# VH-VL binders against Cytochrome c oxidase assembly factor 8 (COA8): the designs that were tried, part 129

Target 1, 167 residues: Cytochrome c oxidase assembly factor 8 (COA8), of Homo sapiens (Human) (q96il0)
Amino acid sequence: APERGAERRDTAPSGVSRFCPPRKSCHDWIGPPDKYSNLRPVHFYIPENESPLEQKLRKLRQETQEWNQQFWANQNLTFSKEKEEFIHSRLKTKGLGLRTESGQKATLNAEEMADFYKEFLSKNFQKHMYYNRDWYKRNFAITFFMGKVALERIWNKLKQKQKKRSN
Key: E = the ipSAE of ESMFold2; O = the ipSAE of OpenDDE; V2 = 0.75 times the mean of E and O plus 0.25 times the DockQ between their complexes.

## First folded at step 9 (VH-VL)

Design j33 (framework fv_ebrasodebart)
Fold by ESMFold2-Fast, scan of step 9:
Structure j33 (fold): chain C 167 residues (1-167), chain A 123 residues (1-123), chain B 108 residues (1-108)
Amino acid sequence: as target 1 above (167 residues)
Amino acid sequence: QIQLVQSGAEVKKPGASVKVSCKASGYTFTSYGISWVRQAPGQGLEWMGWISAYEGNTNYAQKLQGRVTMTTDTSTSTAYMELRSLRSDDTAVYYCARDQLYDFWTGSSFDYWGQGTLVTVSS
Amino acid sequence: QAVLTQPPSVSVSPGQTASITCSGDKLGDKYAYWYQQKPGQSPVLVMYQDSKRPSGIPERFSASNSGNTATLTISGTQAMDEADYYCQAWDSSEDYVVFGGGTKLTVL
């Protein structure tokens, strides 16, 4: 059973995320960047005669894509949320309102924002380290199964040729 | 055995709020999302939204945006759905379902469902 | 926003083939899912990704999805198949799930 992939935060309409490939595509298709993860999704073509090994590879690639989209959608959303909370907290500490008299959003200077970026990177260091480790593991696994599929296809061609020879 | 167990029936007055719980067991709670689906008496299924048990990401049906909140408690493997400003047309059986997302393009299936919670809104 | 249309009811004799349709604009460009709901019970997933059967669902259940119409087919229909059937599509453009209105299957 696959883990939950990249999740959307809300139902707001978006330009690029509204585009879907034609169903009858005979090739893998790369879509527009996802609104939340900013990654381009890949729609994997499913051959009519897909072997069990080919299916395993496709599922692994799909699961890896879901994992990757989920990580970045979450990371981007967490960054945005914590940034807003940090700004709000600092303005409250200074006794300032969230908006200027002109109705513009109140902002912090670069020095104050540097504190947030330092905290965010430090806080998420372990998470990013685990992401990089898992990213390499997943790509190794995908490469390994791609090799297996290639060998299976070569074997099937040789077996078919042998069968023709014996007949 | 995979199981989703929901809280008991509720009777509410118009304008009140209701919070339904859904306790999951038999699988890794954080590996799947939870979708909420309701069904008015004698009517069809209506999707309300979903939540990631891992990250807490939510996605709500536009019709319910602003009235519904979905949350999870990973320590108890429980999902919650709170619906506010109840109206008589919110009378329905509310279901939680395990949401298995395959990928961005192929979407989700709901492979295990809770038993349902009847919420009656009347004056 | 996408709308999925199902016939309100379908009747079939025991042993005959039942066909339940689900129509939506360019539905064949999306993946369709099917649920069975018996009175007083929760829905049960009977078909996923257009034509795939979950473990435990009888082989007499099959489905297709092309153009504007997805179809759930039950061959050799039995009394136990009497239920409401709902189609479902995931709409990535709207970031939400849509259900059909449901079809009541009666086995006479």
Scores: ipSAE 0.000, ipTM 0.472, lowest interface PAE 16.4, mean pLDDT 79
Fold by OpenDDE, second read of step 11:
Structure j33 (fold): chain C 167 residues (1-167), chain A 123 residues (1-123), chain B 108 residues (1-108)
Amino acid sequence: as target 1 above (167 residues)
Amino acid sequence: QIQLVQSGAEVKKPGASVKVSCKASGYTFTSYGISWVRQAPGQGLEWMGWISAYEGNTNYAQKLQGRVTMTTDTSTSTAYMELRSLRSDDTAVYYCARDQLYDFWTGSSFDYWGQGTLVTVSS
Amino acid sequence: QAVLTQPPSVSVSPGQTASITCSGDKLGDKYAYWYQQKPGQSPVLVMYQDSKRPSGIPERFSASNSGNTATLTISGTQAMDEADYYCQAWDSSEDYVVFGGGTKLTVL
């Protein structure tokens, strides 16, 4: 059976940042920008006595981060690919080489590239609109749960103060 | 006449490094780049990377990142390719080639080649 | 990484026309280059910028590039044309050069 050369689908590697925060950290850590998405990943702190509501908030933040990471990794890949194709096509049409006198990558001028950006944005307009909509929905939900967690923490502090006064 | 003359064959052990030289003549050295291409026995051509002889800028094949270093000496019109942490699969003929600039011809084409340097990695 | 695909071998009779293809994603939008390599020798540039012929290369060599396929054509193939042929392109996204797998041309 001829081993079908596994088409390495450039699956955007699931951008699990290799950044590992210190184990004794009591706060969220922000990692360096991811190679594919250019987004800085956040490692969320997990309290020892995490409430169910806090856990739900954390999970929602994690899921939103993953969603955002995947979107931008894919978008950046698409952008880079289409940009390359555009540049090659235009250079070829102009009868220009692909490298400068210094051996660097040949680039198009700002005016020519403006056409690319316009076309790219036009083509991806709907995709960006859906992303923005979903981004707001997710962040609204996160903010809502942040408020709930804040209230819960206040309530718990008040109960502890009452118990100390009664003893 | 334009010529690229490479250093002689090398035999190395796994884990060792090899440095191949390529002396250019017959043209203005700084007006072109140098690319390195290798060919394993019975296999095809594999691009390793390139260096600008003018600015010294480099780009290496992803597969070789961290293991390969390319340099030039403009005073002697010589390019160098160093490959570290050698493995058995690095056994190949290594070629230097003049990388054309679009002002003279076209970019990313190799119009003159060295004679090749056989590097054998054996235990 | 961009991949250029060539047939592993092509056979032709003397005096006939040989065609060697090189396929890649949108290769027609890129410049294609072709190299000839004889056993024990260094590669020789035989075609550059899709269809241009370097000085010293016989007129029987021609090339084209369209769509996803570049083609090297050798008209009136001679015994001396027996060699390995490689296509080559450049990828601007990562600034790297890619070669095809090579095609062995046999003149029968």
Scores: ipSAE 0.000, ipTM 0.541, lowest interface PAE 11.2, mean pLDDT 86

Design j35 (framework fv_ebrasodebart; at its last look DockQ between E and O 0.01; V2 from the best seeds 0.00; counts 0 for: pae E 11.9 > 2, placed apart)
Fold by ESMFold2-Fast, scan of step 9:
Structure j35 (fold): chain C 167 residues (1-167), chain A 122 residues (1-122), chain B 108 residues (1-108)
Amino acid sequence: as target 1 above (167 residues)
Amino acid sequence: QIQLVQSGAEVKKPGASVKVSCKASGYTFTSYGISWVRQAPGQGLEWMGWISAYEGNTNYAQKLQGRVTMTTDTSTSTAYMELRSLRSDDTAVYYCARDQLRDFWTGYFDYWGQGTLVTVSS
Amino acid sequence: QAVLTQPPSVSVSPGQTASITCSGDKLGDKYAYWYQQKPGQSPVLVMYQDSKRPSGIPERFSASNSGNTATLTISGTQAMDEADYYCQAWDSSEDYVVFGGGTKLTVL
C-alpha cells in the first residue's frame, strides 16, 4: 500500500520552482517563494573542485529541501481541503448558500473558524510532531557532514602549509 | 446566452494523446471554474478534474494524476483537457462543465458542453 | 466506483410520484446535487444545494438530504421525465467530486 507521502505526491504540486541564478554567481541562489509550499527554493552552487564528501553534503541539503517543499505543499493542500469542507458543512447547517448576493464566496466569522483551527491542530498534532522530529534528524545529519567537510578542509590546509614550508 | 462548445470527435490509437477544447461564451470566463467529466459507453459519470479560469490552479482525480493536464486560455475563453497514454478503456464521451466557483472551493455544474466522443482503437 | 449508492432503476406510472435515493456515509453533512441526462444528451442540473431548483426546472421536482440519504422526488411524473438521474456530492478525500452510479427512471 503506498505511504501517505506517496499518496500526497499524486495530488500536490511536485518539486520546487525552477529558477536560474544570475550570471557570474559563485554562491548559492535564493529564488522567489514557491506557489504551493510558500517556501523559497535554494539553488546550490557547485564548485569546480567539489570533493566526494562536499557532493554528499550538497545532495543531502538538496534532498532535505525537496522533502521540506513537498511536506509543506501537501500540508497546505490538506489544510485548504479540510477548511473548505468545514465551511461547506457549517454553511449547510445554517441554511446558507455557497455564494453571497454579490457573487463572492460565503465565509464564516472568526469565532466559527476558531473551531476549525482547534480541530485541525489537534488532528495534525502527531503529524507535525513527526515532521519536527524528522526535521531535527535531517539537520543533525547536515551538521555532522558539515563537520566532516570542515575537518577535510583543515586537513587540506595542513597539507598545503606543509608543502609551502617544504618548498 | 451561456454556451460551452467543445471540439469534434476523435479516433486515437493506444498510447497516443488527445486534447479536447471547450470554448465558453455568454459569461465572464474568469469568474468560474471548468470541470471535466467523462462517460464510457453505457456507464455513469466520472469526474476527471477541475481548473480555475482565474488563477489556473488545478485539481485532478487521483486515478488520472500524471496522465491528465488541464489548461485555459483567457484571451479566447477556452479550456483544454489533454489525456496521455490512451488505453481502450479511455473510450468515452468527454464533457466540460462550468463549475459555479472559480477558486479552490468546488461547487456544482450548471452548464455543460455538448460532449466530445473519443474512441481509442487499433 | 461511486462512493454514493443509487438504485439502478425506478419505474413509475404517469402522474404518480417518483422517488430516487442516493446513499453515502454522512451525506446529510454535505450538499447534494442532482443531474438529469436523456439519451444522447448532456446532463442538466435539476437540483442544487440539497433542495434548491435552478430557473427553468418545474416545481414538481423537489429534494431533501438528511442522515445518510439524499432523495430526489418528482411529483406528477410525466413521460418527459424519463431519463438517467445522477446525484453528486463534494468530498475532501482524494477527489473533490463524487457521482452516484445513476438511476434510470422509466415512466410507463
Scores: ipSAE 0.000, ipTM 0.514, lowest interface PAE 14.6, mean pLDDT 81
Fold by ESMFold2, look of step 10:
Structure j35 (fold): chain C 167 residues (1-167), chain A 122 residues (1-122), chain B 108 residues (1-108)
Amino acid sequence: as target 1 above (167 residues)
Amino acid sequence: QIQLVQSGAEVKKPGASVKVSCKASGYTFTSYGISWVRQAPGQGLEWMGWISAYEGNTNYAQKLQGRVTMTTDTSTSTAYMELRSLRSDDTAVYYCARDQLRDFWTGYFDYWGQGTLVTVSS
Amino acid sequence: QAVLTQPPSVSVSPGQTASITCSGDKLGDKYAYWYQQKPGQSPVLVMYQDSKRPSGIPERFSASNSGNTATLTISGTQAMDEADYYCQAWDSSEDYVVFGGGTKLTVL
């Protein structure tokens, strides 16, 4: 592991990707951006009296978050790796080193990099199409269950008011 | 195909150390973690800890804290687990398993190595 | 510190349905996972995220998780299903993995 990566794990609160909400919190908590996906995770609250329907919604949201986080973590790592490999391959073909005379990392110009971006987009086009389809399907399901939970809560409030009035 | 191939069986005396290797192939090594799980003869599975193949950060089971070290070598796609100050009750089959990247994600093991028998006897 | 409790053994006749339970305090608040281990072999993931089946696992395997109990169900049990089965959960509060003690499934 890099020495700098170890320092981030041990020292800086702003560099910490793990989030620890208060133990007695009654709300969802949003953590810092995940190092791999660059997406902010949600730590979902689990109430003592969570109904079966509420549990299904929470698990669906958790599953969707995990799916989304894993997709983007994988894509970001792949993008970074392939970008550096492309740059290094093109520099080697031109007979150039990986560093400039000043010691800075050698780069390619925007026109040269356009070939990489076209290749990456083309290579991953179908994967992103399936991701978008699945993202919409998951969000539709979540919205549907949110509506069902909202109706359940309204119904329970009406039952409580009816009981108090009749008693 | 995704494979995890572990180093061979070891026989050790109490007080020695052992280092088990786990070579991964068929997937992007740095996109996953590696967990180590052991199983004493006739007993169940015991999780030992986890290491990120990307950053090398670790999380060890409390029981083993101070005795275990997990490392990776990304250039060879290999994970290592070293257990020190061996005792007779450390006799077990040691497995590596592919785990998810985590700061807060659920951990589960979709691919397992073949296991490495470590016998600790005098 | 969490404990997952499984029965030490379950016996079933061929073709019948086997059920293996895994009990833990509020286990339904976590994802449950199931592994099959045949003698002399490595464990194999057979169910994940409570009820999902990995590619290559027969459709006769199913699972559920609610309340304090996760259950692995094998319908139409075959002799090849004879193995040890482990449930597993992840404790997000302490960021560690917990296994159940294992259940030996015998097909007689």
Scores: ipSAE 0.000, ipTM 0.568, lowest interface PAE 11.9, mean pLDDT 81
Fold by OpenDDE, look of step 10:
Structure j35 (fold): chain C 167 residues (1-167), chain A 122 residues (1-122), chain B 108 residues (1-108)
Amino acid sequence: as target 1 above (167 residues)
Amino acid sequence: QIQLVQSGAEVKKPGASVKVSCKASGYTFTSYGISWVRQAPGQGLEWMGWISAYEGNTNYAQKLQGRVTMTTDTSTSTAYMELRSLRSDDTAVYYCARDQLRDFWTGYFDYWGQGTLVTVSS
Amino acid sequence: QAVLTQPPSVSVSPGQTASITCSGDKLGDKYAYWYQQKPGQSPVLVMYQDSKRPSGIPERFSASNSGNTATLTISGTQAMDEADYYCQAWDSSEDYVVFGGGTKLTVL
């Protein structure tokens, strides 16, 4: 049975941002925009004495970032593909080639492209609604853990001050 | 049902003119164009030109420039093709067809008239 | 002027697959259309936009457009499919419609 060549679903390469912050850095670093998502990745600093709550917060932030990167990478890829298909289809309908006589890529005017954008937005409306909902949920959780970490840090500072007064 | 009904056969002398009519029905006439295609006996299809029933714009095959005139009457949903200075090589069956090539339509002839034989003989 | 080239004739046995080609410069960048014409009749659209089939056209009719060649394929060819077939395209450079020379399909 000839192996049906798995159509390599052009999955947006998981753009592991090759951006590596300096090893001696004690703070978070913001990288350049990712090629696929156009989002700037954040490299989170890991403290030597990271508390369990701090670790949880960091992991949640990292997961949310990865989620966002993947979403937008896929969305941008889909957009680009559909846009190209639309342009090609319209050019064919108009009897135009994919390239001009000068060898340049044939394009549509802004008015013609407006139809594409409207259609694309309409088609992806529900997807964006779900994204927004999940985005808020994730950010709410992050904010909640930020608060917990802040409280923990305050408490730890108070305990240290008490010990110094007792010695 | 969409129909294009053409006028009857014509016999003309060289140098004369012929005007063929094409009455459209079953659709909004102004929403489409009309193309004219002719076919000489035993030969292939030759596109003659196009007219927009909405705008009245025309485009004619280069070979027929100056000799052909296409018109429409929206009140009667009728297209007309006039060919002047007839020659023996103009002997053909002339077809009107609903044209979808413009305004981002698919650009095909989905409905055709029955054809009109025009014979040019001395 | 753009020229669409078709074979003048194609012969096929009943039940076999017939293929009619139409070649033209940059035809792959344009939509191809196909018409069937039986003797003494008007042309009938059988394929539009390279591969779309109008209502009422049998499923045995298919078409594709690749490179500079459009192909009409008739699977399980029947005697009733004997006709002249014309390809057509739009040329935007001169804003004109061009037909192929036509192919006579004979079912032997």
Scores: ipSAE 0.021, ipTM 0.582, lowest interface PAE 6.5, mean pLDDT 87
ESMFold2 (binder alone), look of step 10: mean pLDDT 90; pTM 0.934

Design j36 (framework fv_ebrasodebart)
Fold by OpenDDE, second read of step 11:
Parts: sequence; structure tokens; C-alpha cells
Structure j36 (fold): chain C 167 residues (1-167), chain A 122 residues (1-122), chain B 108 residues (1-108)
Amino acid sequence: as target 1 above (167 residues)
Amino acid sequence: QIQLVQSGAEVKKPGASVKVSCKASGYTFTSYGISWVRQAPGQGLEWMGWISAYEGNTNYAQKLQGRVTMTTDTSTSTAYMELRSLRSDDTAVYYCARDQLHDFWSGPFDYWGQGTLVTVSS
Amino acid sequence: QAVLTQPPSVSVSPGQTASITCSGDKLGDKYAYWYQQKPGQSPVLVMYQDSKRPSGIPERFSASNSGNTATLTISGTQAMDEADYYCQAWDSSEDYVVFGGGTKLTVL
């Protein structure tokens, strides 16, 4: 009997959005929020005559997006697991059931959950600091290249106007 | 007296579906849930899922996702478990059990049905 | 998926104490339940919430849960105690029930 491979439960997808934009699109498309990261993926438009500088910008944006998707997918999974464990542990400690009579999951009140959030944030503080640092670095780089591309486009337009005046 | 009475044995072919019933008595049906557990011949117990008799909320074992459906009829205090796309490895005794969803401390399975043998054969 | 591990079999002489273990990751942070199953019969809950005994279960049955191991203890084991025993716990991370593999208790 073929070992039905344990369908790997909802593991964080490796960065590639399954969102497929229309083929005739001439602009960037924003997809629905990703199931794991809750971030909306962007499909970047590729011009027919993409310059090397435009290509570098696109690649940098793509890489940054993938990095961001992976980070938040993992973070959200970790958060969800730890939150559930905390809730169950506290309910157990209080001598309460994990479910209501209606079959709903029992929850803790806001005050009790505040302890979880505090602990979680404390535990992940360094991780978030590094993320923020890297996020700014990446976005500054992207902004820099956006500026360069804008200048290049202006220059190319000016050259075309000069050629039309000379003919 | 609290009792869970299940439907009789079933023989099915591969690819078919089976629906097992579990009639509850002796307690307030809507105050509890029903869990389903199966046991293959000579094997251990395998949890299949639970259903709340009050709102009909369900949770299924991952292995059975897409193939199993649990339902309840509050008017008859009866729970149902349907398993689709049967295969030979689904041959087992299927048990319903009262699930104390509201009181985790008391354990989930304090009363059991007599079991229903489902045989899947060509 | 969380796994609960039990010894496949335990043998004991009449009047002696039988111990059946159930091991799992962080099992001590969860409540363990124990079921007795005799041949051709439905399982019967014998212990709940690690150490509580349902009505009708003899006092010779006891249980504990510590660390990663739950233990069912039967003092003064009788011939009628010969059965399969299953531990069960709730997996909080995946919100599902897991059973141990079962232990056959033989009274020699």
C-alpha cells in the first residue's frame, strides 16, 4: 500500500505566491492576502524593453517581497502555536475546560491574554528588531533604485524629443 | 441510564460510502458532543473527529479530511458519521462516544457505543 | 502529529502491581486519560484527568502524569484486569485527540 505521504499540514509556503495576474496586464498586480503571511503579494510588471537598471529594481523588489513573506509566514505560525499552548495551559491551571457546551474553543479574557502578548513580544523582541532594521535597509535600497530608474526614464524621453526635432 | 446505540454492521466495496448512526439516550444530547473512534482488526484506537450536538461544529482528523462528514439530529438525539471513498484499510470497528466538550477534566469519552463493523472488500 | 508511546505488552502475577506507561512530548502539560478494552468489547474509561477515577472503577486503579510520561497503576491485579489499555491525550497545537498504541496486560 503506497504510504500515503503524510500530507504536510499547512507549512509556510516557500515564498512563491500562487496568484496569477491577467496576461495582458501592463502594471503591477496586487493579489489577495497570503494564507500564512497575511501579506498581499505583488506581481511585478516586466516591460518589453526592460533596462538593466529596471531589471535590478524588479529583482530587488521581488527578493524583498519573498523575504517579507517568509518572515511573516513563519512568525504567524509560531505565534499561533504558542498562543494556543498558552491558552490551553492557563485553562488547565484554572481547572477549566478547553471547550464550551456549544463545542466552541474556550478562550481567555483580555487581561489574561495580555500576559501572553507581553511574553511573546519580549521573547521575540530581538527578532523583530532585526526584521525592522533589514526592512528599512531593503526599502531604502529599493527607493534609491526607483530614483535612478526615474532619472533614466527622463533622460531617455529627452533624447527622443531631440531626435524628433532634428528630423 | 446513558446509552449510545449504533447501527449494524456494513459491508461495502472499495470506492463506496458508509454512514453509521449513533443514537444517544439517558442524557441531554445537546449538552455534549460526539466523538468517533475507529479500530482496525488487531490494531489500536484511532480518533476520527468530533461534533458538537448543540451547534454542529466539527473537527476531523487530518488523515480523514475530505472523506469524513459528521452530523447530528437533535430531534432524534442521533449522530451520524459518513465515510466516503472507502478502501480496504478502512475496514474497522467504528465507535461513537460521548464527548464532554464542556468539561475537559472529565475526559472526552466517558460512554461508548457498542461499535459498528465496517468491512471493505472487493 | 503527536505520538503517544506505550509498551506493547505487560505481564503480571495475580495480586502483584501492574504499571503501564505512556510517553509523549510534553505529556505532563496535558491531561492523560486511560481506557480499558476487553476482547470484543467497547473501550471503558478507567482514569481521567491524570489521576481521577470514574464511578464504578475499582480503587486498585490509579494513575499519574509527570514530565513526558503518564502511568497507569493497578494494585492487586486480578484476572479480570486482563485487557488492552490505551492512553489518550489532547494535542493543543493541532487541536486533536491522540491515542497510544495500546498495551496488552496479561495476568499470569
Scores: ipSAE 0.010, ipTM 0.542, lowest interface PAE 8.5, mean pLDDT 86
Fold by ESMFold2-Fast, scan of step 9:
Structure j36 (fold): chain C 167 residues (1-167), chain A 122 residues (1-122), chain B 108 residues (1-108)
Amino acid sequence: as target 1 above (167 residues)
Amino acid sequence: QIQLVQSGAEVKKPGASVKVSCKASGYTFTSYGISWVRQAPGQGLEWMGWISAYEGNTNYAQKLQGRVTMTTDTSTSTAYMELRSLRSDDTAVYYCARDQLHDFWSGPFDYWGQGTLVTVSS
Amino acid sequence: QAVLTQPPSVSVSPGQTASITCSGDKLGDKYAYWYQQKPGQSPVLVMYQDSKRPSGIPERFSASNSGNTATLTISGTQAMDEADYYCQAWDSSEDYVVFGGGTKLTVL
């Protein structure tokens, strides 16, 4: 069936915070969902006075996004191909053609498709475990650098406050 | 070891019928299908049809519909392919090959019989 | 009624890379399979599910499948690789299985 009306395919999703394009005084910009990964890309705002630490954080986030996009694009393609092969094999075992009398593409019922989902999950269990492990590793690194950037900003504010005091 | 062993060469006259056998060993016969593929001298591979060793369900190539019948004998782990109303252009090596049936993907043909030469001439 | 098109022949020198193509409408949306057949022998599966090698097939065999074209690549081609190569996919027409016309690989 159709997707829920809550989903958006434009830059500004309904009911959520909006970001300005990178050239504005706002920062990050969110694009439409990628056709293959179904994930929305984020285009990061780069300030002119970005610190080396802020640059490392941004690049880490960009690299993680690209890795995530590639993983899901490949996974979705694999799922689609294996689903079609599974349907083909089940129709073949039943002596049914790939198309119905009306010319529509032949499909399996929900009970038969449950077999496919169960086998697909089982076969891809290790791959998904490694994805989750790497996803957590990447997010831990991002959180760590976010903490360092936050501390740098606190230190800079304190330094400016002290400078005000001495002038 | 997984093995498919086919019956010996046949020489037939036009209008006759031929029945080729394919005996499977080294795996659970009823967990797979068997596809039949033929190859005329100097030509490519042509798929003829498929049979489930589990339920006996068949699907035949459109070109051969009405002339081919595929069967299995689970007690002997053997598949059979009978081709009727033979013509000179049915001269070919006939192969059986193991195929998927209840897995999430169809094919590949991972094990093949040695082939059976069927010559149709007067 | 879809057709898989392969070049009739490909020639390569020993040690060079051979590339054999298989073209069909939206072939990249399906899994492609490859078989090797030497004179007087049965076909042997050399690649399955686009890019996977069966046990016993040398590392120098690789394959890809995208768009309308699947490709079998043999690196460091040896005299023993001389054979006919066939691609295979499932078909959405009356037949469930379709083979390419075959490519004769000659190692000069």
Scores: ipSAE 0.000, ipTM 0.482, lowest interface PAE 17.3, mean pLDDT 80

